# Designs tried in a protein design chat: VH-VL binders against b7kms5. Part 212

Target 1, 80 residues: b7kms5
Amino acid sequence: DTFETVRNTIRIESEVDESLRQLCHEERITKETWLEAAYLYLCEKPEELAQVIQLAQERLSQRKAIADYKRAKTMQERFL
Key: E = the ipSAE of ESMFold2; O = the ipSAE of OpenDDE; V2 = 0.75 times the mean of E and O plus 0.25 times the DockQ between their complexes.

## First folded at step 13 (VH-VL)

Design va20 (framework fv_miptenalimab)
Fold by ESMFold2-Fast, scan of step 13:
Structure va20 (fold): chain C 80 residues (1-80), chain A 124 residues (1-124), chain B 107 residues (1-107)
Amino acid sequence: as target 1 above (80 residues)
Amino acid sequence: QVTLVESGGGVVQPGRSLRLSCAFSGFSLSTRGVSVGWIRQAPGKGLEWVAHIDYDDEKRYSPSLKSRFTISRDNSKNTLYLQMNSLRAEDTAVYFCARTLFYDSLGLRYFDYWGQGTTVTVSS
Amino acid sequence: DIQMTQSPSFLSASVGDRVSITCQASQGIRSYLAWYQQKPGKAPKLLIYAASTLQSGVPDRFSGSGSGTDFTLTISSLQPEDFATYYCQQLYSYPWTFGQGTKLEIK
């Protein structure tokens, strides 16, 4: 609406994106407004924010593991 | 319930060919993150990975076996195959069919369900 | 090929004992290691993956540790059903390779 906005390019798990798109369609909201609302809500709730940060740290570790695996798979393809 | 059942083993002379089958149920090879493969075990010896095929039809082989063995599948029949050509005495083993899960979120694979194996004996 | 070496190849122990089996990779494999249990005449069963993650349905007396090149499978209190052969496997690089196995026998 009246807020200045910034365009962000982010990569998220396709299953998460599908689930979020379905939620937004059902509730008649946008991904942008859901993300803003979720962040603002959590910023006022330290205990819940801590739990979300822990999940984010776990997912970041998973992404690093996936990147390592894909690198190894690419090396295997070169030799096999 | 996930089950895998191997068949097609037997006694075969050196230089001949043999085709193994693995009938599976309780999952689909078209499911993202699922793969199936073959692991063999010579009498009294350890495990040796042979080949696997992913849900996206990517195939991988043990380098020593790639020229003689071919892995394939028929998703409509929930069946995995291993075509073994130019068989040698050292191919004598129990051949296991096993499922592997790749959880994209973890980036890791592991063999979570195995069949009971089919015995291949290469002898003259 | 990455060579996996298990130690010991044979282990004799009593019910209630704490036992450890080690697995060494010839090069770094991060945490891309799984442990399997195989009983005579049966297929292997997954115990642990990602070096330290216990497979669902596996008793909590089993644990895995290590990363890189040195890994350990520990059974904190042996039960009669634990006497079997144990194998480690690296899934870091093709070809995937297994250790030679450790046979755990009742004393």
Scores: ipSAE 0.000, ipTM 0.595, lowest interface PAE 19.1, mean pLDDT 85

Design va21 (framework fv_miptenalimab)
Fold by ESMFold2-Fast, scan of step 13:
Structure va21 (fold): chain C 80 residues (1-80), chain A 124 residues (1-124), chain B 107 residues (1-107)
Amino acid sequence: as target 1 above (80 residues)
Amino acid sequence: QVTLVESGGGVVQPGRSLRLSCAFSGFSLSTRGVSVGWIRQAPGKGLEWVAHIDYDDEKRYSPSLKSRFTISRDNSKNTLYLQMNSLRAEDTAVYFCARTSWYDSLGLRYFDYWGQGTTVTVSS
Amino acid sequence: DIQMTQSPSFLSASVGDRVSITCQASQGIRSYLAWYQQKPGKAPKLLIYAASTLQSGVPDRFSGSGSGTDFTLTISSLQPEDFATYYCQQLYSYPWTFGQGTKLEIK
């Protein structure tokens, strides 16, 4: 039988999405299979996994900073 | 005005430890969106990022230095520290303390204020 | 790690010249690039952030352009105080990395 799968909606940066879509087109794979393969590969490579987690934490921090800035800006403008 | 003043540099032998301090005025490390860190420069060489710490105590290190260097802060004293262990000749450099902020529409960081640096010389 | 390559390493020019320094990232970094100026014995000074935004207090003869992997710092008309070493930095991904520097010298 086929593999049991789940459907997720994931929001990623448009530049990253375009780059990944181009890679998948050129290599004749799908975003779903690339994500699965990348995760499985990294789980067997502890040092590389640590570097990817660090990059993910940095990107999350950047998104948080942008959201926090916009929130603070909105609050200031409501009282001026 | 914003000022950052480094201290604690000196001449040390290989294998020893040294702790650098950076005293701030004109801003608080607990201010949302502010981070501070260390950048070093070997004699005649370019700039190398060492480590930084964010307002929410999130710490990041250069991978080559993570095992030997530890960044910390004391918000009550507005002071940043860099603990350097197992020093090598390659660690000889001027160590700069610098601030980043994210007060723009993209939330981008950039080193807008720098201290004048403290010199660390590791020699036998 | 993202490698930042600056060109040239040394640049000789005269007061009044238009000069450009380039910086290439080994991977796409969007506009997460800053330029710094450093004079001998001094700390670096932020000139440009977000690839093209001029820092407050920096003369408008300085400009930055580019996105993704290729970036340029331009000085439209060199002044005596502009002879210094210039560094680019990517702030897209940890570890943050700098270019090797471009030393701008009097011809």
Scores: ipSAE 0.000, ipTM 0.605, lowest interface PAE 18.9, mean pLDDT 85

Design va22 (framework fv_miptenalimab)
Fold by ESMFold2-Fast, scan of step 13:
Structure va22 (fold): chain C 80 residues (1-80), chain A 124 residues (1-124), chain B 107 residues (1-107)
Amino acid sequence: as target 1 above (80 residues)
Amino acid sequence: QVTLVESGGGVVQPGRSLRLSCAFSGFSLSTRGVSVGWIRQAPGKGLEWVAHIDYDDEKRYSPSLKSRFTISRDNSKNTLYLQMNSLRAEDTAVYFCARTSYYDSLGLRYFDYWGQGTTVTVSS
Amino acid sequence: DIQMTQSPSFLSASVGDRVSITCQASQGIRSYLAWYQQKPGKAPKLLIYAASTLQSGVPDRFSGSGSGTDFTLTISSLQPEDFATYYCQQLYSYPWTFGQGTKLEIK
C-alpha cells in the first residue's frame, strides 16, 4: 500500500547533465524517474546492458586518468 | 479482459506457405512495454519460442526460423500475423500467440496471457 | 543459445505431497526466469516470474527460488488440479528458451 524510496546524490559531467535536463523538460519527466526507467529497461536487454557497461567503464577510466594526473601535479607543486 | 485468439492453421504440403493470425483484445500493442509473440509446440514435445514484436515495432526471431518466418502486426485491427514460408514436416505444431508486458516498476517480461492455439500440419 | 535443463522429466506424487522440480541454465540468467503450467490440450498458464514472484491469482502453495543458474519450483501440498506439465523459461537473452518440461503424474 505504500512505496519506499532512497535518496542518492551523484556527480555527472556538466554537458551530460545539460542534455538530460533538456530531455526531461521536453518529455515532462524527472531525472529520478528517467534513471529508474532506463535501468529497468536495460536489465531486460542484456546485449544493450553490456554496451552501456562498456561505455561506463570507458568513461570511468578517462575520469580516473584525469584525476590521477591532477593529483600527481598537485603533489609535485607542493614538494618540488 | 485480455483475450488472444489464433486462426489460419490447417494442413499444408511441404514447401508451401501459410499465414497465421492472432486477434487480440483488452490491450493495445501501441502501449509502451507490451509485446506479442508466437510460441509453438510439436505433438508430444515442449515449447519453442518462434518470434515476437514489441510495441515499438522491434522484431526478434528464433535463429533457426528467421529466414522462413516473418512476424507483423496491424494495430488498427488489433491483429498479429506470422507468415510461414517454405514449410517443412518439422514445422508441424500447435502455434500459440501470447502477450508479454514490461512494467516500469517491475522491468521484466513474461508471457502473462496466451491464446488457445491453432494447429499447423505439414504433410506430403 | 542458453540451454534450459529440467529435472526430473517425470514425477509421480500423491495429493498432499511436497514436490520440487529444478531448472538449470547453461549460463547465468540472473532472475530472468518464469515457470508455466500446461494441462493436456490447453495453453500454458504463467505461475511465477522473476524466478520467485507469484503471479496474481496463483495459489500460494506454489513458490519459486533461485538465481543465476539454478532454479526450483516447489508445490508445498499437491492438489488434484496440479497434475500437469511444468516448463521453465529464460527471458535473459535472445533467443528465449524453455526447458523440456516436467510431467507431474498421480501415483
Scores: ipSAE 0.000, ipTM 0.615, lowest interface PAE 16.7, mean pLDDT 85

Design va23 (framework fv_miptenalimab)
Fold by ESMFold2-Fast, scan of step 13:
Structure va23 (fold): chain C 80 residues (1-80), chain A 124 residues (1-124), chain B 107 residues (1-107)
Amino acid sequence: as target 1 above (80 residues)
Amino acid sequence: QVTLVESGGGVVQPGRSLRLSCAFSGFSLSTRGVSVGWIRQAPGKGLEWVAHIDYDDEKRYSPSLKSRFTISRDNSKNTLYLQMNSLRAEDTAVYFCARTSLYDSLGLRYFDYWGQGTTVTVSS
Amino acid sequence: DIQMTQSPSFLSASVGDRVSITCQASQGIRSYLAWYQQKPGKAPKLLIYAASTLQSGVPDRFSGSGSGTDFTLTISSLQPEDFATYYCQQLYSYPWTFGQGTKLEIK
């Protein structure tokens, strides 16, 4: 049918999830349809899409840095 | 203890290429969590981030510079490089290399140690 | 790109004065902001990170505040060695961007 879908499991920041959940509740939409609409909208806006990609790249770098920080803290706790 | 020293600057004509080097000591870019990068400053102007490279060879560039500039490293020599191609008058600046901070719970990469810079002048 | 605008661009003050420099982001950046000090002919030095956390070794007369779009760097009692240009930097999104700088001149 027209709406063939896949199920995805993703991890996002809890603060972002809470904000998105509130938005979806207020606007009477779902997280799934928000994600689809956001992506489709941005694909038609190359300059805005580029800005979103740059934000995503920074957030990915931040997650890697947080993981590195946690590893350092765990090492310190085990051996100091 | 941590030291970064830039070299390779000079006067070049527009359209030419130049490679900058940054020799560092007191840390290793092979160490998880470490990254180093380049920040430039045109005469009398502010700071502009150019590029950085991570311990795992992840490279990020300023979008306006990524087509002309390439960041690389040689871990055996503790040296960072910036290959600059198709140089323009607007690339005239002092180029600093800097290390990003470690042990940040927010995951942010602040520049905690800087070299003194090397001057690049692009003129005819 | 996120534009960082500092105010004022130029500031003259006396030793012992309390001075504040502001930094405004063109969009919300949470607390993902750093302040740097650059003395003439020298490399920048990290003063404050995460908008309000003082870097180790930096005198406690320096403080930072703010979140979202509006940030302030305050020096509670100016010293002669504080003659410098101050820059804010956002780390919310690539490309990382800096403010245009605020030049602080001691009278």
Scores: ipSAE 0.457, ipTM 0.877, lowest interface PAE 2.3, mean pLDDT 90
Fold by OpenDDE, second read of step 14:
Structure va23 (fold): chain C 80 residues (1-80), chain A 124 residues (1-124), chain B 107 residues (1-107)
Amino acid sequence: as target 1 above (80 residues)
Amino acid sequence: QVTLVESGGGVVQPGRSLRLSCAFSGFSLSTRGVSVGWIRQAPGKGLEWVAHIDYDDEKRYSPSLKSRFTISRDNSKNTLYLQMNSLRAEDTAVYFCARTSLYDSLGLRYFDYWGQGTTVTVSS
Amino acid sequence: DIQMTQSPSFLSASVGDRVSITCQASQGIRSYLAWYQQKPGKAPKLLIYAASTLQSGVPDRFSGSGSGTDFTLTISSLQPEDFATYYCQQLYSYPWTFGQGTKLEIK
């Protein structure tokens, strides 16, 4: 088996990142290995995977909405 | 002034199809941060989310209805549609069209404007 | 799916009363909760969003609190026009789900 790693830029919500970091610290693991393990676990759990996808879809929609909100707010501040 | 007006409801037999329309004014679905969707309410029952569509044409469905219902829009007409196929008795409900506002710090999609609803009755 | 359970399903109260309706989520939903009011034959009306933010135009006798799994809608002094059915909704994950409703009736 090859254990070649791929560099990724992952942006995580600050509250989630902090909570995850704390968990990883307590369990003496890394966010990277946590993500790998979580994905592998979910691949074998179709129902749980579906639930995670539903959550991820909403979170993506929320990110988009927040981005739009920030843009609108910035525009308002510039022209007031 | 934001307004939504549903139409297309009626009495149909099980297995039939029906298309609902929602004509809206006071906003555009092409505007960033705007979404519209359908929520239904069976007689004497609570509210049930059906589907919604946003300004990027992103569609989301209730999993139980996804195979039979299709949400779509016509921006040129400011109209939202709900194509309902293979209708069942349990689809009997008032169908509301509603707009969501996304302009908050949490990106919430709460329904801030609603139509008065159109009634769909599925009966033999 | 996330289940939303409201309590109580029925509530009798008098004008001037302080009333509270609770909504419990089957899992943590942070503050992604909205409250609606619905009167017979009418469409629902948004009251509170983000668990505690009052919708514009809604009287300040309405307030929302809570985070995580337990939420509360409070009417500080019940008015005649407040007798209606109230629903909570979670916006944390798809599918969006509502509580079963709380019918607030006049005593």
Scores: ipSAE 0.335, ipTM 0.837, lowest interface PAE 1.5, mean pLDDT 92

Design va24 (framework fv_miptenalimab; at its last look DockQ between E and O 0.04; V2 from the best seeds 0.00; counts 0 for: pae E 7.4 > 2, placed apart)
Fold by OpenDDE, look of step 14:
Structure va24 (fold): chain C 80 residues (1-80), chain A 124 residues (1-124), chain B 107 residues (1-107)
Amino acid sequence: as target 1 above (80 residues)
Amino acid sequence: QVTLVESGGGVVQPGRSLRLSCAFSGFSLSTRGVSVGWIRQAPGKGLEWVAHIDYDDEKRYSPSLKSRFTISRDNSKNTLYLQMNSLRAEDTAVYFCARTSIYDSLGLRYFDYWGQGTTVTVSS
Amino acid sequence: DIQMTQSPSFLSASVGDRVSITCQASQGIRSYLAWYQQKPGKAPKLLIYAASTLQSGVPDRFSGSGSGTDFTLTISSLQPEDFATYYCQQLYSYPWTFGQGTKLEIK
């Protein structure tokens, strides 16, 4: 039972990442520890967790839409 | 020539089930970026989003209705369905079928085409 | 859930008038806001999406503005066919929610 970390590649919207980085800098924490703490906190807050999930679901849908939009534009540019 | 036509509405008693259909043309739900969904409007009231389904069969529900309502599709028939179980008086409404489209690189969505709706009345 | 509050709920105006309807979100929704027009017995019609983009086929007397929490739909010169109920909608997070509506009546 030792403390171990797992390396992950996380891609974050640039505007959100910048804001989060600024917050972490001001509070002298890291994005990693922020994410850990936020998750642990939300696990104990079912209503707040539900709200975060609702937002996360929409953001996932938006990412899908963005990907589709970019694909469509790429195709148009190739065939024009 | 995008069109959506709802059907299956009627008068039912509380606790019963009803399945709505939406036949659409002018587009395919298998096309990337396209979604279709249901929005309802109680008599004399505003609009309430119910559920939608996208080209990848991803389903999203209003939290208050998720346990009783099920959205599904048949691409071969270009038809959207809404299975409504354990109906309540407050489910009385006109149910609209609508298409969602995407906009720009921000992934914005909106309901750009609507059917004329089908009426569901739940009463004893 | 995000609440959308429209103002006013009722509005009386005359043909040729400039009218504005506001929509306030309970939290920031960026530009994920759409406006719809609905006439009695008819389905809603999309007017504006992305807060300020005019839907194709909609007269340019309609315009949308705002970002974050406060949004406005403006009709620069009211026409007879514009008397209807208008709704705003946020698509920022699930569940998608609508304002309560604004009924625009002829004075």
Scores: ipSAE 0.382, ipTM 0.852, lowest interface PAE 1.4, mean pLDDT 92
Fold by ESMFold2, look of step 14:
Order: C-alpha cells, then sequence, then structure tokens
Structure va24 (fold): chain C 80 residues (1-80), chain A 124 residues (1-124), chain B 107 residues (1-107)
C-alpha cells in the first residue's frame, strides 16, 4: 500500500452531497480521492485557492447562522 | 442557476378556488435554512407578502389571508403550492413565488430569487 | 403590524442625477430591511439587503443606509435602466410588510 490513510467523518449539506455522489459515480472515483485531488490541484493555484477559501468562509458563516437561529427558536418555544 | 416558475393562474368567479404551483430548479426545497413563499401585486398596486414555508415545514401567513389560503410543498417534485379558497375580487393580482434564506442568528432574510409571476383574475 | 412608509411616492429625475428614496418603519426593525427594483411587467429584483449590503451583480451606484426606523436608498448617477419602481421591505417581524413603492420616472 503506497498511501497511508486516515479515516475521518465529515458532514456535507444534502444537496451538495447528492451532486458530489453523482459526479464521483459518473467519473468512477471516490469522494475521498476527489477531495485529495481537489486540494492538491488548488495548492498550485493561489488565486483559485483563495476563491475556494472565501466560499468556504461564507458557507461556514451561513451554517453557523442557521444553527444559532434554530437553537434560539427552539429555546423560545420551550419557554412559551 | 436558480429559477422559479409559477403556473396555475387564470380567471375565476368570486367564491371559487384556485391552486397555484411554483417549480424550482437550481436548489432543493429541503436545503437547510431555505424558505419559499408567495408575494402578490394587484394591478397598479404595490407588493404584498402572502405566505412562506421553511425547509422544516414551518408555515407563516399574512393574517388577512390565513383563513382562506394554504401554502404547501412537495419536495419530491421540488414544487411549492398555494391553495386559494373563497376568492374575492381583491385577490386579483400577479402572484410571484420567491426564495429566501437565513443570514444571521436573529433570522435575517431577504427574497433573493423571484419567479416571473402568474396572473389571477377574480371577476363575475 | 409594522407599516413601511416610502417617500416620495413619485420622483421625476434626469439621467446623471443623484437620487435618494427614503423608507420609514413604524417601529424599530434594526437593519432587517431590503430594497427591490421592479420594472413594468417584471418581477422585483433584490438590490440591497441588511439595509446596506449590496446584492451580488448590482452596480455600485446603488447604496443603502440607515438602521432602526429610517432608511435610505441612494443612486449616485442615474442611468437609463434605473427608471423603475422601488420598494423597501421589512423582514423583522411578521407580516413582512413592503413600503408602498416609489416610482422613478424620466424627467
Amino acid sequence: as target 1 above (80 residues)
Amino acid sequence: QVTLVESGGGVVQPGRSLRLSCAFSGFSLSTRGVSVGWIRQAPGKGLEWVAHIDYDDEKRYSPSLKSRFTISRDNSKNTLYLQMNSLRAEDTAVYFCARTSIYDSLGLRYFDYWGQGTTVTVSS
Amino acid sequence: DIQMTQSPSFLSASVGDRVSITCQASQGIRSYLAWYQQKPGKAPKLLIYAASTLQSGVPDRFSGSGSGTDFTLTISSLQPEDFATYYCQQLYSYPWTFGQGTKLEIK
């Protein structure tokens, strides 16, 4: 085995996961190899990597906002 | 690309019912934080929010319409519906469907995508 | 319900003018305000959200300001395509009410 691997669990939004699953199936690759290839490719492309990081920051912010909103709303309902 | 397409408008008599549909592409109705809804505009008048439904099926209505209008969705068809009962002349309008999402911890929203509208005319 | 009052209801201006449209809420709405542009026979288009944040793809001649109860949409140099009706909407509390609109016409 040439490559040492680490097992990890990630959570992906369902619509993105569905699209990624379809792509990986069509190209006969795995999500893991796609992630590795995408990262290695972007390492050589500073401007494209910066754009991906910007998008990731925006998605993280929105996921946090939605989670915070739901927690606040659930707590509000518990006390009404 | 996100698109919203309304259908089901037409001419109906007062007291009758009509069901509007909105077909979505470019996103799923089940996407976390997403809400979809209806806004209407009477001829020559301004915009009026009608109703919306959240990704987790929570529904809100304009108070004046709550007794007669029902919002629903079918996630498998990626389609939003508006059932309009006991129609009145003042319900004559163009009905737009629109999308919004949650953008802060206090529930900031704004309608970022709109359909082109379907016309409902209630006349005798 | 929170009433949104736009001023003016009608505005006549020339290409190149700087124009401001105001929106006043009947109670505080923080910055939970959006501005929309609507051309005849078309759906509204989002211009500004969170009172002052420009939507992607909207020209930077559009700007929004204000918080609480008083809000302003400014167009710094009118273009021919800017003649339309403009609406504000509060999204602070249900029902999510719109202003009555401001029709911006060519002089």
Scores: ipSAE 0.013, ipTM 0.733, lowest interface PAE 7.4, mean pLDDT 88
Fold by ESMFold2-Fast, scan of step 13:
Structure va24 (fold): chain C 80 residues (1-80), chain A 124 residues (1-124), chain B 107 residues (1-107)
Amino acid sequence: as target 1 above (80 residues)
Amino acid sequence: QVTLVESGGGVVQPGRSLRLSCAFSGFSLSTRGVSVGWIRQAPGKGLEWVAHIDYDDEKRYSPSLKSRFTISRDNSKNTLYLQMNSLRAEDTAVYFCARTSIYDSLGLRYFDYWGQGTTVTVSS
Amino acid sequence: DIQMTQSPSFLSASVGDRVSITCQASQGIRSYLAWYQQKPGKAPKLLIYAASTLQSGVPDRFSGSGSGTDFTLTISSLQPEDFATYYCQQLYSYPWTFGQGTKLEIK
């Protein structure tokens, strides 16, 4: 039959989004099915899951640092 | 002037615990964008990242050390700590504390200031 | 983990020489790489960040290049104070990893 689903909104890096769009187009799949498949596959692969989590942790820290950098630049520009 | 000074190193037996300290001056650990951490260097070997903690108390560890090592700080004393448990011979190294700073729009944290290091020797 | 491999591990050169040290990542790391200099008995010093950006206060004879998996640190005219061990570091993924180091010694 059909799956019960939830709708969500995700913001990702433009370069990553472009690459993922091209992959989905070439393989005739959708972003939502790629995300589901990737998660399900990684849950059965502890070593690979650990590497993905570590990359995600760095990217999360990076996003926070980008916000901090932008704030510092805004302060610099407002005070000449 | 920014300074970092490590202390607490010494000779310890395998299986024991040791706590390292790093005292900072010239900046605050609570400053937005600042992170501080530990990098170690075994005799004659290269650098190995151990752990770091940022101004918001976000902690990150080398996966191989996470179960035995704990990073913490005391902002009122401007001091960073590394609690090292179940020490092994391969933990023998000079332990540096270092500050990370944000220099670009990519949000990457580079080690811009380092202490002189404190030596930990794990032997029987 | 991302393996960082430097070559050569040891390099002999004379004052005034142009020298290059390479760093290879086991997977693509974009431009998320830094270079450090370490003198005997001292802590490392940041030289270059984001693969090619010179840290403030570092002499312009130092330069960095590369992206993806292959990176180079170049010293255009070697000075006596440049004899040291050089390390690359990737910041693409945790755990952060360093190369094994390149020891630059006087010929």
Scores: ipSAE 0.609, ipTM 0.893, lowest interface PAE 1.5, mean pLDDT 91
ESMFold2 (binder alone), look of step 14: mean pLDDT 91; pTM 0.940

Design va25 (framework fv_miptenalimab)
Fold by ESMFold2-Fast, scan of step 13:
Structure va25 (fold): chain C 80 residues (1-80), chain A 124 residues (1-124), chain B 107 residues (1-107)
Amino acid sequence: as target 1 above (80 residues)
Amino acid sequence: QVTLVESGGGVVQPGRSLRLSCAFSGFSLSTRGVSVGWIRQAPGKGLEWVAHIDYDDEKRYSPSLKSRFTISRDNSKNTLYLQMNSLRAEDTAVYFCARTSFWDSLGLRYFDYWGQGTTVTVSS
Amino acid sequence: DIQMTQSPSFLSASVGDRVSITCQASQGIRSYLAWYQQKPGKAPKLLIYAASTLQSGVPDRFSGSGSGTDFTLTISSLQPEDFATYYCQQLYSYPWTFGQGTKLEIK
């Protein structure tokens, strides 16, 4: 159905969220509608979508590296 | 009802220029997500994408043709053009005008409506 | 550029047969694949887009499947009007490219 929605819970970087909130406030839109519009637009532009996917992969890699570092540091502090 | 009608084809000598037109109706090229382009087909061969123009006037060309071909539009007349310069024998083909999909829930492009084609023959 | 290769280039079949033709991309194109039907002397007609979505007005005996690099167009029960040339197209990146075509003819 075109009017049915689903609830998603996502965690994003605080600075990114703050910037997106400001954009939504200034343009009188919601984060939900911006996300829908951004995804639909990018699906229409495959080369731009590929660039976004690359950035997402880089950000995911960075988050994993940070998580791995924090885990290793915690183990070191606990058992040293 | 969406229609596209090509015109301007004919027989031309190598090295000459020719301009094709495509008159369309039932949609506006100003509509977000819409684009119109040219696809050609040489006698007995397959389809080859030539060029397209988006609702925002962004133009894209086949790399082998962009130095000789120019795509343009006139939104007030609902007409698409293809200016072909320095024509060669290998440009002999039927040239089709086709529209890509509206922006919708899928956001994906595809050629949903095609014209009947106009024939260009480059020979001496 | 992304190269699209169809197999077979030529297929002979009878009315009522189940027919499949394949299309392979030289690199991943997700589901940005369309199938067209062309009859002699006429413009191509869109059959399937997004690899598996049937265009409105196209008979349900046509179906598409696949993603990434390997795609298949299937006609479940061939009708006389289905004898034509079929083309796949990737719309993932510019330049847009078509397969060489598969000519389906009556046996």
Scores: ipSAE 0.006, ipTM 0.644, lowest interface PAE 13.6, mean pLDDT 86

Design va26 (framework fv_miptenalimab)
Fold by ESMFold2-Fast, scan of step 13:
Order: C-alpha cells, then structure tokens, then sequence
Structure va26 (fold): chain C 80 residues (1-80), chain A 124 residues (1-124), chain B 107 residues (1-107)
C-alpha cells in the first residue's frame, strides 16, 4: 500500500482546464500528479506559496461575487 | 490614450541618492490586475527588470537592488516613484517606466505600455 | 533565477528573408513569455505575449511559438523597419528576466 489515494471532484475554469490538459499531454503526466507535485513544491517555497494563496483568495472572492450577482438577478427577473 | 512619462534623471556622484518619477494617465493603479514598474538598460546593454508595484501595493524587486531601491506610488497624483540610494557606477542606465496588465484566470502579464525613459549617469 | 538565452545574439539578413530568433528558458515557464522590439534610442515595444499572441497593431508577419523552455519569434518576410534588437522576457516567476537580446542587422 505504497500510495493510498482519495478521489476528488473539483470544478475549475474551462480556460485553465484546457491549458492544464495541454501541459499534461505534452509533458506526459496526469492532472493528479501535476497537482500533487505543484502542492509539494510550493510547500517548500513559503514566499511562492503565499503568492499562490493570494491568487486563490482573489479568484474565490471573484467567483462568489459573480454567483451572488447572478442569484440576485435571477430572483429579480422571476418576481419582477 | 495610456501614457507614461519619466523624469528625475541626471548626473549624480557615487554614494548619492536620486528619486525618479513616472507620471501616468489613461488608467488607474487601483484597477485589479494592473501593475507598474521600472526596467533599466545600461549603455549598449540589454534590459534589466528593477521593480514593480501592483494595484494592491504588493512590491517586488530585483534581488540585487532590493537593499538600495524602493518603489512607491501616489494614486492621488497618478505617479510612480523609484527611490535609488547608495548609487554606483553600475546603476548608470536609461530607466523606463512601464505598465503591465494581466488576466485574472491565468495571471498572464506583459509590459504593454512604456515611457520614453530617463537617463541616470553615476560618475565622479 | 530563470536564465533566458537568445540565439543568435547577432543576425544579418536581407529584406524579404524569413528569419527566426530562439529563446531558451533554464526551466519551464509555460507560456509566460513576451517578445519586445527595440529600435536605437527608443523604448521597447511589445510584439507578442503569452508566447504566441500578437499584440494589436503588430504586423502579421511576426509570429511566436513554443511553450515550456523553447520559444521562437519568426518574421516571415523581413521589412526595412524590422531591423532592431529583439528581447524575450519570462514573466513566470520573480525576478522577471530578459534574454540578452538579438540584434537584427541588414546584410
């Protein structure tokens, strides 16, 4: 049991997914191993990890704002 | 519509300080994803990135210059500054001010608008 | 630091020629590469970003290709105004670094 794994289902932006798929195909790796390697690499680089976390927080905030706007607009349109 | 104009260059003696300014128009440094920075070019040499500052006031420096140079901005004046301390002959260069913009999803950056440059000569 | 190495450092060519300049990164930078043109006494001008995307207003004789570590700037039919120095830049990680430049000179 050298590698105990878990199955994750994640949703990412289609443009990012397309770019990542191309990278994985060209380099002959999988999205799973890229994700593992990227995280492990960043854990050894505190300053770079902090930059990635900042970008992740910004992207999360943006998606929440978009979702909130769409929800409000749908309610407005449905009930006039 | 986007313009950047550098000023503050001149001839200065080694060990002295000099502050460069870059007046910009046509954009706001408060716009998410926008950054402005300094790139220098010694006479007859290539381009060297010096420093940049992002819309969120995050500052990045060339490792060799970080101890002597400070980047700052004044949003009320639409002006970028580079404070250069302990100047050396090796700092002699044309200093360009340039803007980057990036797309949120990929973080792609590139210098899309450049100023004309201001010349700094460090000599005795 | 990521080192950017351009080849050749000097290129002599004639109007109408197809020329290619290469840029090699010391480690993978994906498509975080830009190409700039600089004429004597002038500021650099952005030609290509994201390795292959042509900046608006740049003639379509310019093209960029590559990903990862190896990149190429191609001019399909050289014009008199194209004689200049060309620089690649990686914007993948700090510090941002430029290639040493390729001077394109008339033969």
Amino acid sequence: as target 1 above (80 residues)
Amino acid sequence: QVTLVESGGGVVQPGRSLRLSCAFSGFSLSTRGVSVGWIRQAPGKGLEWVAHIDYDDEKRYSPSLKSRFTISRDNSKNTLYLQMNSLRAEDTAVYFCARTSFFDSLGLRYFDYWGQGTTVTVSS
Amino acid sequence: DIQMTQSPSFLSASVGDRVSITCQASQGIRSYLAWYQQKPGKAPKLLIYAASTLQSGVPDRFSGSGSGTDFTLTISSLQPEDFATYYCQQLYSYPWTFGQGTKLEIK
Scores: ipSAE 0.000, ipTM 0.604, lowest interface PAE 18.0, mean pLDDT 85

